# Designs tried in a protein design chat: VH-VL binders against q8ixk2r445to577. Part 194

Target 1, 133 residues: q8ixk2r445to577
Amino acid sequence: FFGMLQNKGLTDYCFDYNPPDENQIVGHQVILYLCHGMGQNQFFEYTSQKEIRYNTHQPEGCIAVEAGMDTLIMHLCEETAPENQKFILQEDGSLFHEQSKKCVQAARKESSDSFVPLLRDCTNSDHQKWFFK

## First folded at step 8 (VH-VL)

Design v56 (framework fv_traxivitug)
Fold by ESMFold2-Fast, scan of step 8:
Structure v56 (fold): chain C 133 residues (1-133), chain A 119 residues (1-119), chain B 107 residues (1-107)
Amino acid sequence: as target 1 above (133 residues)
Amino acid sequence: QVQLVESGGTLVQPGGSLRLSCAASGFTFSKYYMSWVRQAPGKGLEWVAYISSSGRTIYYVDSVRGRFTISRDNAKNSLFLQMNSLRPEDTAVYFCARGYSKGYYFDYWGQGTLVTVSS
Amino acid sequence: QSVLTQPPSVSVAPGKTARITCGGDNIGSKYVHWYQQKPGQAPILVVYYDSDRPSGIPERFSGSNSGNTATLTISRVEAGDEADYYCQVWDSSSDHVFGGGTKVTVL
């Protein structure tokens, strides 16, 4: 799969990654932003290794969650995907992070009028349902 | 640590005025949205008004707009509700509540102060 | 004007699961928060942003929010859980809206 990864509950919002420097793609948090339909910073690829890749820059970025954390951070992709970079896009639309056994939820960011994807206990909530557009 | 203490509730005749106060402590008051939420005897919760951390953004429920004024004094960690043209239906316990995440929900509440509007 | 509909009461036996619903048009597109209120006391936040719990709230409390119905679930209910429960949303067209409340009785 590839495309814009959109939330069912927050229907206008998509995964978005906008690194401040084109040569520094690692270490920043993935955010949610209004879907614009043009790809660019909202274009992701879901791979057979269960990675969510950001391929617009080299080296390629892969979304990861560090142990004990709930934020989605851009890391460098590896030849063999480490466990913290594996997400299962399930039939019901939930995005399950295998290592933590949690689901990705569209969440409101406390410090601003913005939204971010965070790991939360899995529930049958629309804010935890995702699809490629 | 966080405490909110309301005061000012009393018996008032219809058409009268009353000012409620809320004293905040245990947190940086000037960084939080604040709200007044009321509860009529034996009834549910009803949001009344909120005010942004700076005091510039203010909203009211339709039934009190034009009659009630919410305000704050960040230097004194105090929230106020000026109530004018009081009606019997304004009878309620008035709670001071701290808004979290720019006021989208309420994480701490005071014990409330009872306002009774009757003859 | 948004309206949130809750059942007026729910009865549950100790150790069983109580489910309190909060109905609203497209409520799954909004974030739902839940409050517990005991007689003579101020409300306390028990679940926020659909399913998150504040520190000190036991994991027996959980929430979900899909379509037109949000649900607060209290598993392994204890006598101390007897209270009124309120759902609440922020809605730009209606500001803060509370449900009518559900009285949970542990029998």
Scores: ipSAE 0.388, ipTM 0.836, lowest interface PAE 2.8, mean pLDDT 89
Fold by OpenDDE, second read of step 9:
Structure v56 (fold): chain C 133 residues (1-133), chain A 119 residues (1-119), chain B 107 residues (1-107)
Amino acid sequence: as target 1 above (133 residues)
Amino acid sequence: QVQLVESGGTLVQPGGSLRLSCAASGFTFSKYYMSWVRQAPGKGLEWVAYISSSGRTIYYVDSVRGRFTISRDNAKNSLFLQMNSLRPEDTAVYFCARGYSKGYYFDYWGQGTLVTVSS
Amino acid sequence: QSVLTQPPSVSVAPGKTARITCGGDNIGSKYVHWYQQKPGQAPILVVYYDSDRPSGIPERFSGSNSGNTATLTISRVEAGDEADYYCQVWDSSSDHVFGGGTKVTVL
């Protein structure tokens, strides 16, 4: 699967990654933004290694969850996907992070009207449903 | 201590050319998107052009496309705006601005340099 | 083709709260950023991603964005807050778009 990773509940919002350095893409948080696909900042790939890759740049980035965090951060992809980079995109659209055993949810930032994907307890909420478009 | 210092603004006749420069310091210039934003006298801000860190991605506001060229020299921590076929409506203070989040917003601005296009 | 509409001016008494609106069609679906500009000075980012605040910007500055309106709120307004304020978005069709600016006058 590849393309824009769009949220079902938060209509028209997609995974969005915009590092300030297009040649150094790691270390920043993945956010949600209106789906537009422009600039390749919303192009992701779900791989057989259960990675969510930001593969419009080389080296490729893979979304990771750092220890104790609930945010999605871009790391470099590795030959063997580390545990904190493994996600299961379920048939029902849920995006399950294996290591944390939590689901990726489109969420509003605290005291903000901005949106980010966050790890939360898995529910049947459409805000935890994702699909590639 | 991020600093952006524009230069090159002057009086020029319509149809003339001018090259603006922006000297960046206090940060790793080569890692950031950069933009030019202009402000006509007594008017609001208008984005003009932006360029990615590597220079591979460039966009212009429609009104300057084909006339203006944004470029950068990362080795010299410099941003440039070559302005050709200048028009009176191009008269403005031109700001150098550092882009963040792929240039979606501008977290640091220079003081600007005034370009006046008049016969 | 996005157009951001700001009131030309807002007046506020010291210590009170100023609210500067930025209107746009479905602007709530975009991230809005805000800049402060004083006469003869460079613009300063005061709010980004709707409500995030850069380091060094006082907590008196806050932002919100929903529906068709983004709002910059300046609480406990001080004389030094007198300036022009601009909202800005990135649009897939229009790239970077600024509002017309709002002059905040501290009475």
Scores: ipSAE 0.017, ipTM 0.646, lowest interface PAE 8.2, mean pLDDT 91

Design v57 (framework fv_traxivitug)
Fold by OpenDDE, second read of step 9:
Structure v57 (fold): chain C 133 residues (1-133), chain A 119 residues (1-119), chain B 107 residues (1-107)
Amino acid sequence: as target 1 above (133 residues)
Amino acid sequence: QVQLVESGGTLVQPGGSLRLSCAASGFTFSKYYMSWVRQAPGKGLEWVAYISSSGDTIYYVDSVRGRFTISRDNAKNSLFLQMNSLRPEDTAVYFCARGYSKGYYFDYWGQGTLVTVSS
Amino acid sequence: QSVLTQPPSVSVAPGKTARITCGGDNIGSKYVHWYQQKPGQAPILVVYYDSDRPSGIPERFSGSNSGNTATLTISRVEAGDEADYYCQVWDSSSDHVFGGGTKVTVL
């Protein structure tokens, strides 16, 4: 699967990654932004290694969850996907992070009305359902 | 070491034409949306136009549509703004600005080049 | 056709905190970016996506955005912080939109 990764509950919002420095594309937080399909910042790929890959840049980035965190951070992809980079995009649309045993949820950014994907306990909420478009 | 250097700004009469250039360095130019943003003397910032990395997507502020043309040469790491039918209200410092995508924000700006439209 | 409203000026004493507001209808639902511009210089991105800070920008600069108001906060203001500050959003109908700018004067 590849393309825009869109949230079902938070209508018209997609995964978005827009690092300020192309030479340092890792370490920044993945956010949610209105789906526009333009540029490369909303293009992601779900790989056979269970990665959510940001492959419009070289080296390629893979979404990771750092220890003790609930945010999605861009890391470099590795030959073998590390445990903190493994996600299961389930048939029901839930995006499950294997290591944390939590689900990715579209959530309000702290102190903001803007939105980010965050790890939360898995629920039946549409805000935890995602699909590629 | 991202650098954007504008050039081409000069004095021109109303109705005249002018072509601005922006030389980019220190980054992979072809991967970024680029924009022109202008600032009239003593005034605020106004977005003028943007162009996608491939050049396939272009948009203009209404006031310049039909008169200005934004283009790029990725092989030469250059951004251009062809300005025709210039008006006094087009007088401004024109900045070249880098955007990562269509237009979320501008992370790097040039020093600008002054365009003066006056009779 | 978004309109962003900034106060024309903000005065602050050295060491104190400056707050620059950017008003807009439901601006909290959009990401707001902030730029610093000193006379005769290019604008510099100081805050992006409401509250993220570019590398090289001191932690004294922070941002927030909710409801109808985004705020750039400059703590422990220094003389060098005197500049014009612009908020900016991207709108699907208007593309890039800037606020009118706020001149911050350090007393």
Scores: ipSAE 0.012, ipTM 0.647, lowest interface PAE 9.0, mean pLDDT 90
Fold by ESMFold2-Fast, scan of step 8:
Structure v57 (fold): chain C 133 residues (1-133), chain A 119 residues (1-119), chain B 107 residues (1-107)
Amino acid sequence: as target 1 above (133 residues)
Amino acid sequence: QVQLVESGGTLVQPGGSLRLSCAASGFTFSKYYMSWVRQAPGKGLEWVAYISSSGDTIYYVDSVRGRFTISRDNAKNSLFLQMNSLRPEDTAVYFCARGYSKGYYFDYWGQGTLVTVSS
Amino acid sequence: QSVLTQPPSVSVAPGKTARITCGGDNIGSKYVHWYQQKPGQAPILVVYYDSDRPSGIPERFSGSNSGNTATLTISRVEAGDEADYYCQVWDSSSDHVFGGGTKVTVL
């Protein structure tokens, strides 16, 4: 699968990655932003290794969650996907993070009045359901 | 510790006026949206009005628009509700509530002050 | 404008699970917040943004929100959980909307 990764609950919002420098692709938080349908910073690929890859520019980034954290951070992709980069896209649309046993939820970031994907206990909520458009 | 203390509730006649106050302490009042939420005796919660942190954005429920005015004094950590042309159906406990995330939800509430509108 | 529908009452035995529903058109597209109110007291926030809990609220309280129904779940119910529970959403077309409330009785 590939395309814009859109939320079922927040129907106008997609995964978005906008690093301040295209040569500094790692370490920044993945956000949610209004879906524009143009790909670019909202274009992701779901791979057979259960990775969510950012394919806009080289080098390729892979979404990861560090141990004990709940934020989705961009890391460099590896030839063998590490456990912190593995997400199971389930039939109901849930994105299950294997290492933490939690689900990706569209959440409001209080301080910035914006939205971000965060790990939360799996609740079968529409804000935890995602699809590629 | 966050505290919100309402005052001003009393018995008033239909068509009368009343001003409610809410004294805030334990947080930076000027950074939060504030709301008034009321509850008629034996009934559920009903949102009445909210005001942004700066005071520039104000909204009212339809039934009180033109009759009630929400205001704030950030220097005195105080929220107000000026109620004019009061009706029997305005009888309720009025709660002061702190809004979080641009007022999407209310994380702290005062104990409320009872307003009774009756002849 | 939006209307949120809650059952008027729910009865549950101590130690069992209570489920309180909040029905609304496409409520899964909105964030739902839940309040607990005991007689003569102010409401307190128990669940916000569908499933998050404020500090001090026990893990027995959880929430979900999908399609046309949001649910507050209270597991291992205690006598102290007896209260009225209200759901609430913010809707740009209808401002803040509260459900009618559900009285939870622990018998």
Scores: ipSAE 0.374, ipTM 0.827, lowest interface PAE 3.0, mean pLDDT 89

Design v58 (framework fv_traxivitug)
Fold by OpenDDE, second read of step 9:
Structure v58 (fold): chain C 133 residues (1-133), chain A 119 residues (1-119), chain B 107 residues (1-107)
Amino acid sequence: as target 1 above (133 residues)
Amino acid sequence: QVQLVESGGTLVQPGGSLRLSCAASGFTFSKYYMSWVRQAPGKGLEWVAYISGSGSTIYYVDSVRGRFTISRDNAKNSLFLQMNSLRPEDTAVYFCARGYSKGYYFDYWGQGTLVTVSS
Amino acid sequence: QSVLTQPPSVSVAPGKTARITCGGDNIGSKYVHWYQQKPGQAPILVVYYDSDRPSGIPERFSGSNSGNTATLTISRVEAGDEADYYCQVWDSSSDHVFGGGTKVTVL
């Protein structure tokens, strides 16, 4: 699967990654933004290694969850996907992070109607449902 | 210690040309989106153009498209704005601004350089 | 094509709270950023992504964004907070868009 990774519960919100350093893409948080697809900043790929890959730049980035964190941070992809980079995009649309055993949820930013993808306890909320478009 | 210093602003007649420069320091210039933002006297901020680190992505505000050219020299840590066919409404302080995340916002600004277009 | 509307001016007494609004159709769905500009100076980013605060910006500065209104809140206002404040968004159709600016006067 590849393309814009869109949230079901939040209409028109997609995974978005635009690092300030376009030549060094790691270390920043993946956010949610209105789906627009411009500049490939919203193009992601779900791989057979269970990675969510950001492959618009070289070297390619893979979304990871750092220890003790609930945010999605871009890391470099590795030949063998590390445990903190493994996600299961389930048939029901839930995006399950294997290591934390939590689900990726479109979560509201504080004092904002905007959202970021955060790890949360898995529920049946549409805010935890994702699909590629 | 990010610094942006604009230069080149001066008085020019309508229809004239002018080239603005921005000297950047304190960061890896080539890796950041850069923009020009202008402010007419006593008015608000207006984005003019942005350019990606590599220069491969460029966009302009409609009012300057075809007349202005944004460019950069990463070897010299410099951003440029070539302004042709200048109009009185182009009169403004022109700011050099560093873009964050494709320039969704601007995290650092220069002090600006004044361009006055008048007969 | 997005239009951001700010009040031209806001007056506040020292120690009180100033609120600067930025109106836009469904602006809550877009990230709003705020800049402070003092006369003859470069703009300074004070709030980004609705409510995040850059390093070095006092916690007195906060942002919110919901519905059709984003708000920059300056608590415990000081004389040094007197400035023009601009909201800004990025739109896929119009790229960077600024509000008209709000002059904050500290009484």
Scores: ipSAE 0.395, ipTM 0.852, lowest interface PAE 1.4, mean pLDDT 93
Fold by ESMFold2-Fast, scan of step 8:
Structure v58 (fold): chain C 133 residues (1-133), chain A 119 residues (1-119), chain B 107 residues (1-107)
Amino acid sequence: as target 1 above (133 residues)
Amino acid sequence: QVQLVESGGTLVQPGGSLRLSCAASGFTFSKYYMSWVRQAPGKGLEWVAYISGSGSTIYYVDSVRGRFTISRDNAKNSLFLQMNSLRPEDTAVYFCARGYSKGYYFDYWGQGTLVTVSS
Amino acid sequence: QSVLTQPPSVSVAPGKTARITCGGDNIGSKYVHWYQQKPGQAPILVVYYDSDRPSGIPERFSGSNSGNTATLTISRVEAGDEADYYCQVWDSSSDHVFGGGTKVTVL
């Protein structure tokens, strides 16, 4: 699959990555933003290695979770996907992160008016259901 | 340690006025949204009003709009609810509650102060 | 004004699971928060943003929110869990809306 990765519960929001410096695409948090339908910074590819790839900037980035954190960040893609970069997109739309045993949830960022994808205990919640558009 | 202490609840006659106070301590009061939430005897919780940390953003539930005024004094760490034209249906325990995450939910509550509106 | 519907009461045996529902039109598009209130006491926050728990709230408390129904689940129920439970959302009209409350009785 590829396209804009949209949330079922937070219906107008998509995965979004807008690095502040085009020469440093890694290390920043993945956010959620209003879906604009134009691809660009909201265009992702779900690969056979269970990666979520970001190809808008070079080199290619892969969404990853740091050990001990529940935030999703951009990391460099590797030839063999490490466990922190693997997300199982299930038939019900959940994104299951096997390494942590948690699911990706659309969440409100505590100190701002913005939304971000975070790892949370798996529930059958619409905020944990994703689809490519 | 976060503490919220309400005061001012008493018996008032219909049409009367009353001012409730909430004394806050243990946190930077001016950084938090604050709300008043009430509970009629034997009934559920009902949100009444909220005010932003700066005091510039204020909202009321429809049933009290024009009769109640929420305000705060950040220098004194105090929240107020001025209640005018009181009605029997305003009888309730009034809780002071701290809003967290831009006021979207309430993480700390006071013990409440009882307002009884009756002849 | 939006309305959140809760069952007035739920009975559960000790050690079993209690499920308290909160019904609302497209509530799955909103974030739901849950409060516990014991007689004569102030409410306390037990679950926020659908499924998060404040420090000090045991893992027995969990939440979910899908479609038109949010659910607070209390597993391995203890006598001390007997209380009234309220769901709450921040409505798009800038109002906070509470459900009518559910009295959980541990029998």
Scores: ipSAE 0.508, ipTM 0.867, lowest interface PAE 2.1, mean pLDDT 90

Design v59 (framework fv_traxivitug)
Fold by OpenDDE, second read of step 9:
Structure v59 (fold): chain C 133 residues (1-133), chain A 119 residues (1-119), chain B 107 residues (1-107)
Amino acid sequence: as target 1 above (133 residues)
Amino acid sequence: QVQLVESGGTLVQPGGSLRLSCAASGFTFNKYYMSWVRQAPGKGLEWVAYISSSGSTIYYVDSVRGRFTISRDNAKNSLFLQMNSLRPEDTAVYFCARGYSKGYYFDYWGQGTLVTVSS
Amino acid sequence: QSVLTQPPSVSVAPGKTARITCGGDNIGSKYVHWYQQKPGQAPILVVYYDSDRPSGIPERFSGSNSGNTATLTISRVEAGDEADYYCQVWDSSSDHVFGGGTKVTVL
């Protein structure tokens, strides 16, 4: 699967990554933004290694969750996907992070109508359902 | 300790040309998007142009497209703005600004350099 | 072609709370950033991505953004907070857009 990774519950919002350095793409947080299909910042790929790759730059970035965190941070992809980069995109649309045993949820930023994907306890919420478009 | 220092601003006649420079220090220059933002006397901020870290992506505000050229020399930690066919409405303090998140916002600014276009 | 509307001025007494609004159509769906500028000085980022605060910026500065209005809130206002404040967004059609600026006067 590849393309825009869109949230079901938060209509028209997609994974979005905009690093300040187009040649050094790691270390920043993945956010949610309106799906616009422009540029490369909303293009992701779900791989057979259960990675979510930011597949527009070389070397490629893979979304990771750092220890003790609930945010999605871009790391470099590795030959063998590390445990903190493994996600299961379920048939129901849930995006399950294997290491944390939590699900990726579209979450509202504090005092804002803007959103970020955060790890949360898995629920049946559409805000935890994602699909590629 | 991030510093941005603009230079090159001066008085120029309409139709003239001017090249602004921005010297960056205190950070890895080639890792950041950069922009020029200008402010006419007594007016608000107006984004002018931005350039990606490698220079491969450039955009301009419509009013300067075709007249202004943003460029960078990463080896010299420098940002430039070549301004041609200058107009009185281009009169402004021009700020060098470091972009973050592909330049969505500007986390550091220089003190600016004044460009005055007048006959 | 987004347009951001700010009140031209806001007056506040020391110790009180100043609120600077930035209006825009469905601005809540965009990330808003705020800058402080004092006369003759460079702008300073005080709030980014609606409500995040850069290191070194006092907790007195906070931001919110919902619906058609983003708000910069300055609590316990000090004389040193007197400045112009600008909101800014990035728009896919207009790139970087600034509000007109708000002059905050501390009475």
Scores: ipSAE 0.162, ipTM 0.780, lowest interface PAE 2.8, mean pLDDT 92
Fold by ESMFold2-Fast, scan of step 8:
Structure v59 (fold): chain C 133 residues (1-133), chain A 119 residues (1-119), chain B 107 residues (1-107)
Amino acid sequence: as target 1 above (133 residues)
Amino acid sequence: QVQLVESGGTLVQPGGSLRLSCAASGFTFNKYYMSWVRQAPGKGLEWVAYISSSGSTIYYVDSVRGRFTISRDNAKNSLFLQMNSLRPEDTAVYFCARGYSKGYYFDYWGQGTLVTVSS
Amino acid sequence: QSVLTQPPSVSVAPGKTARITCGGDNIGSKYVHWYQQKPGQAPILVVYYDSDRPSGIPERFSGSNSGNTATLTISRVEAGDEADYYCQVWDSSSDHVFGGGTKVTVL
């Protein structure tokens, strides 16, 4: 699948990657922002290797979570996806991070109006359910 | 250490007026939304009013609109609730509560002050 | 959203799991926060944004929120967990709505 990765609970919000430095596209946090139909910073691809790819720039970015962390960070894609870059999009819409055994949840960044995807214990929450639009 | 201390609760006759105060300390008061939440004896929590950090945005539950006025004094770290035309159903413990993330939830509460409206 | 429905009481044995539900139309599209209140005391925040915990709240407290029902789960219940629990949502600039509260009794 590819397109805008939208949250079921936060119905107007999509995965968004807007790095502040266009010469260093990796290493920054993935955020959530109001969905638009134009692709750009909200265009992602879910691959057969269970990667969430950002194909807009070269080299291609792949979303990863470092061990012990809960934030989704853009890394460089590799020929064979490492475990920290594997997400299982389940039939119920849950996005399961294989290495940590946690689910991606739409969450508020503390003391801010900003929303971000974070790893949390898997629940039946609509804020943990995602779909491509 | 965050502290919220309510005062002003007392016995008032129906139709009377009362002003509640909340003294805040231990945080930057002018950066937080503040609310009043009440609890009638043996009943649950009911949100009454909130006020934005600057004081420019104010909302009330329908049952108190036009009778109650929430206000704040950021220079004195104080929150107020002016209650007019009091009714027996306004009898409750009134809590001062700090709003976080633009008042979406309440992370610190005062101990409350009891208002009894009875003849 | 006009009302949040909670069961008035839940009884649980020590060491077992208590589940407190909060029902509301399309509540899964809102963020649910949970408060604990012991007799004569102010409420304290125990779970916020559906499933997050404030510092100092033990891991045995957890939350979920989907469709029309949010749930606060207290695992390995202790006598000190006996209290009233309230759910709360904010879905507009004008409304904070609390559930009616659930009295948890540890038998």
Scores: ipSAE 0.007, ipTM 0.625, lowest interface PAE 8.7, mean pLDDT 86

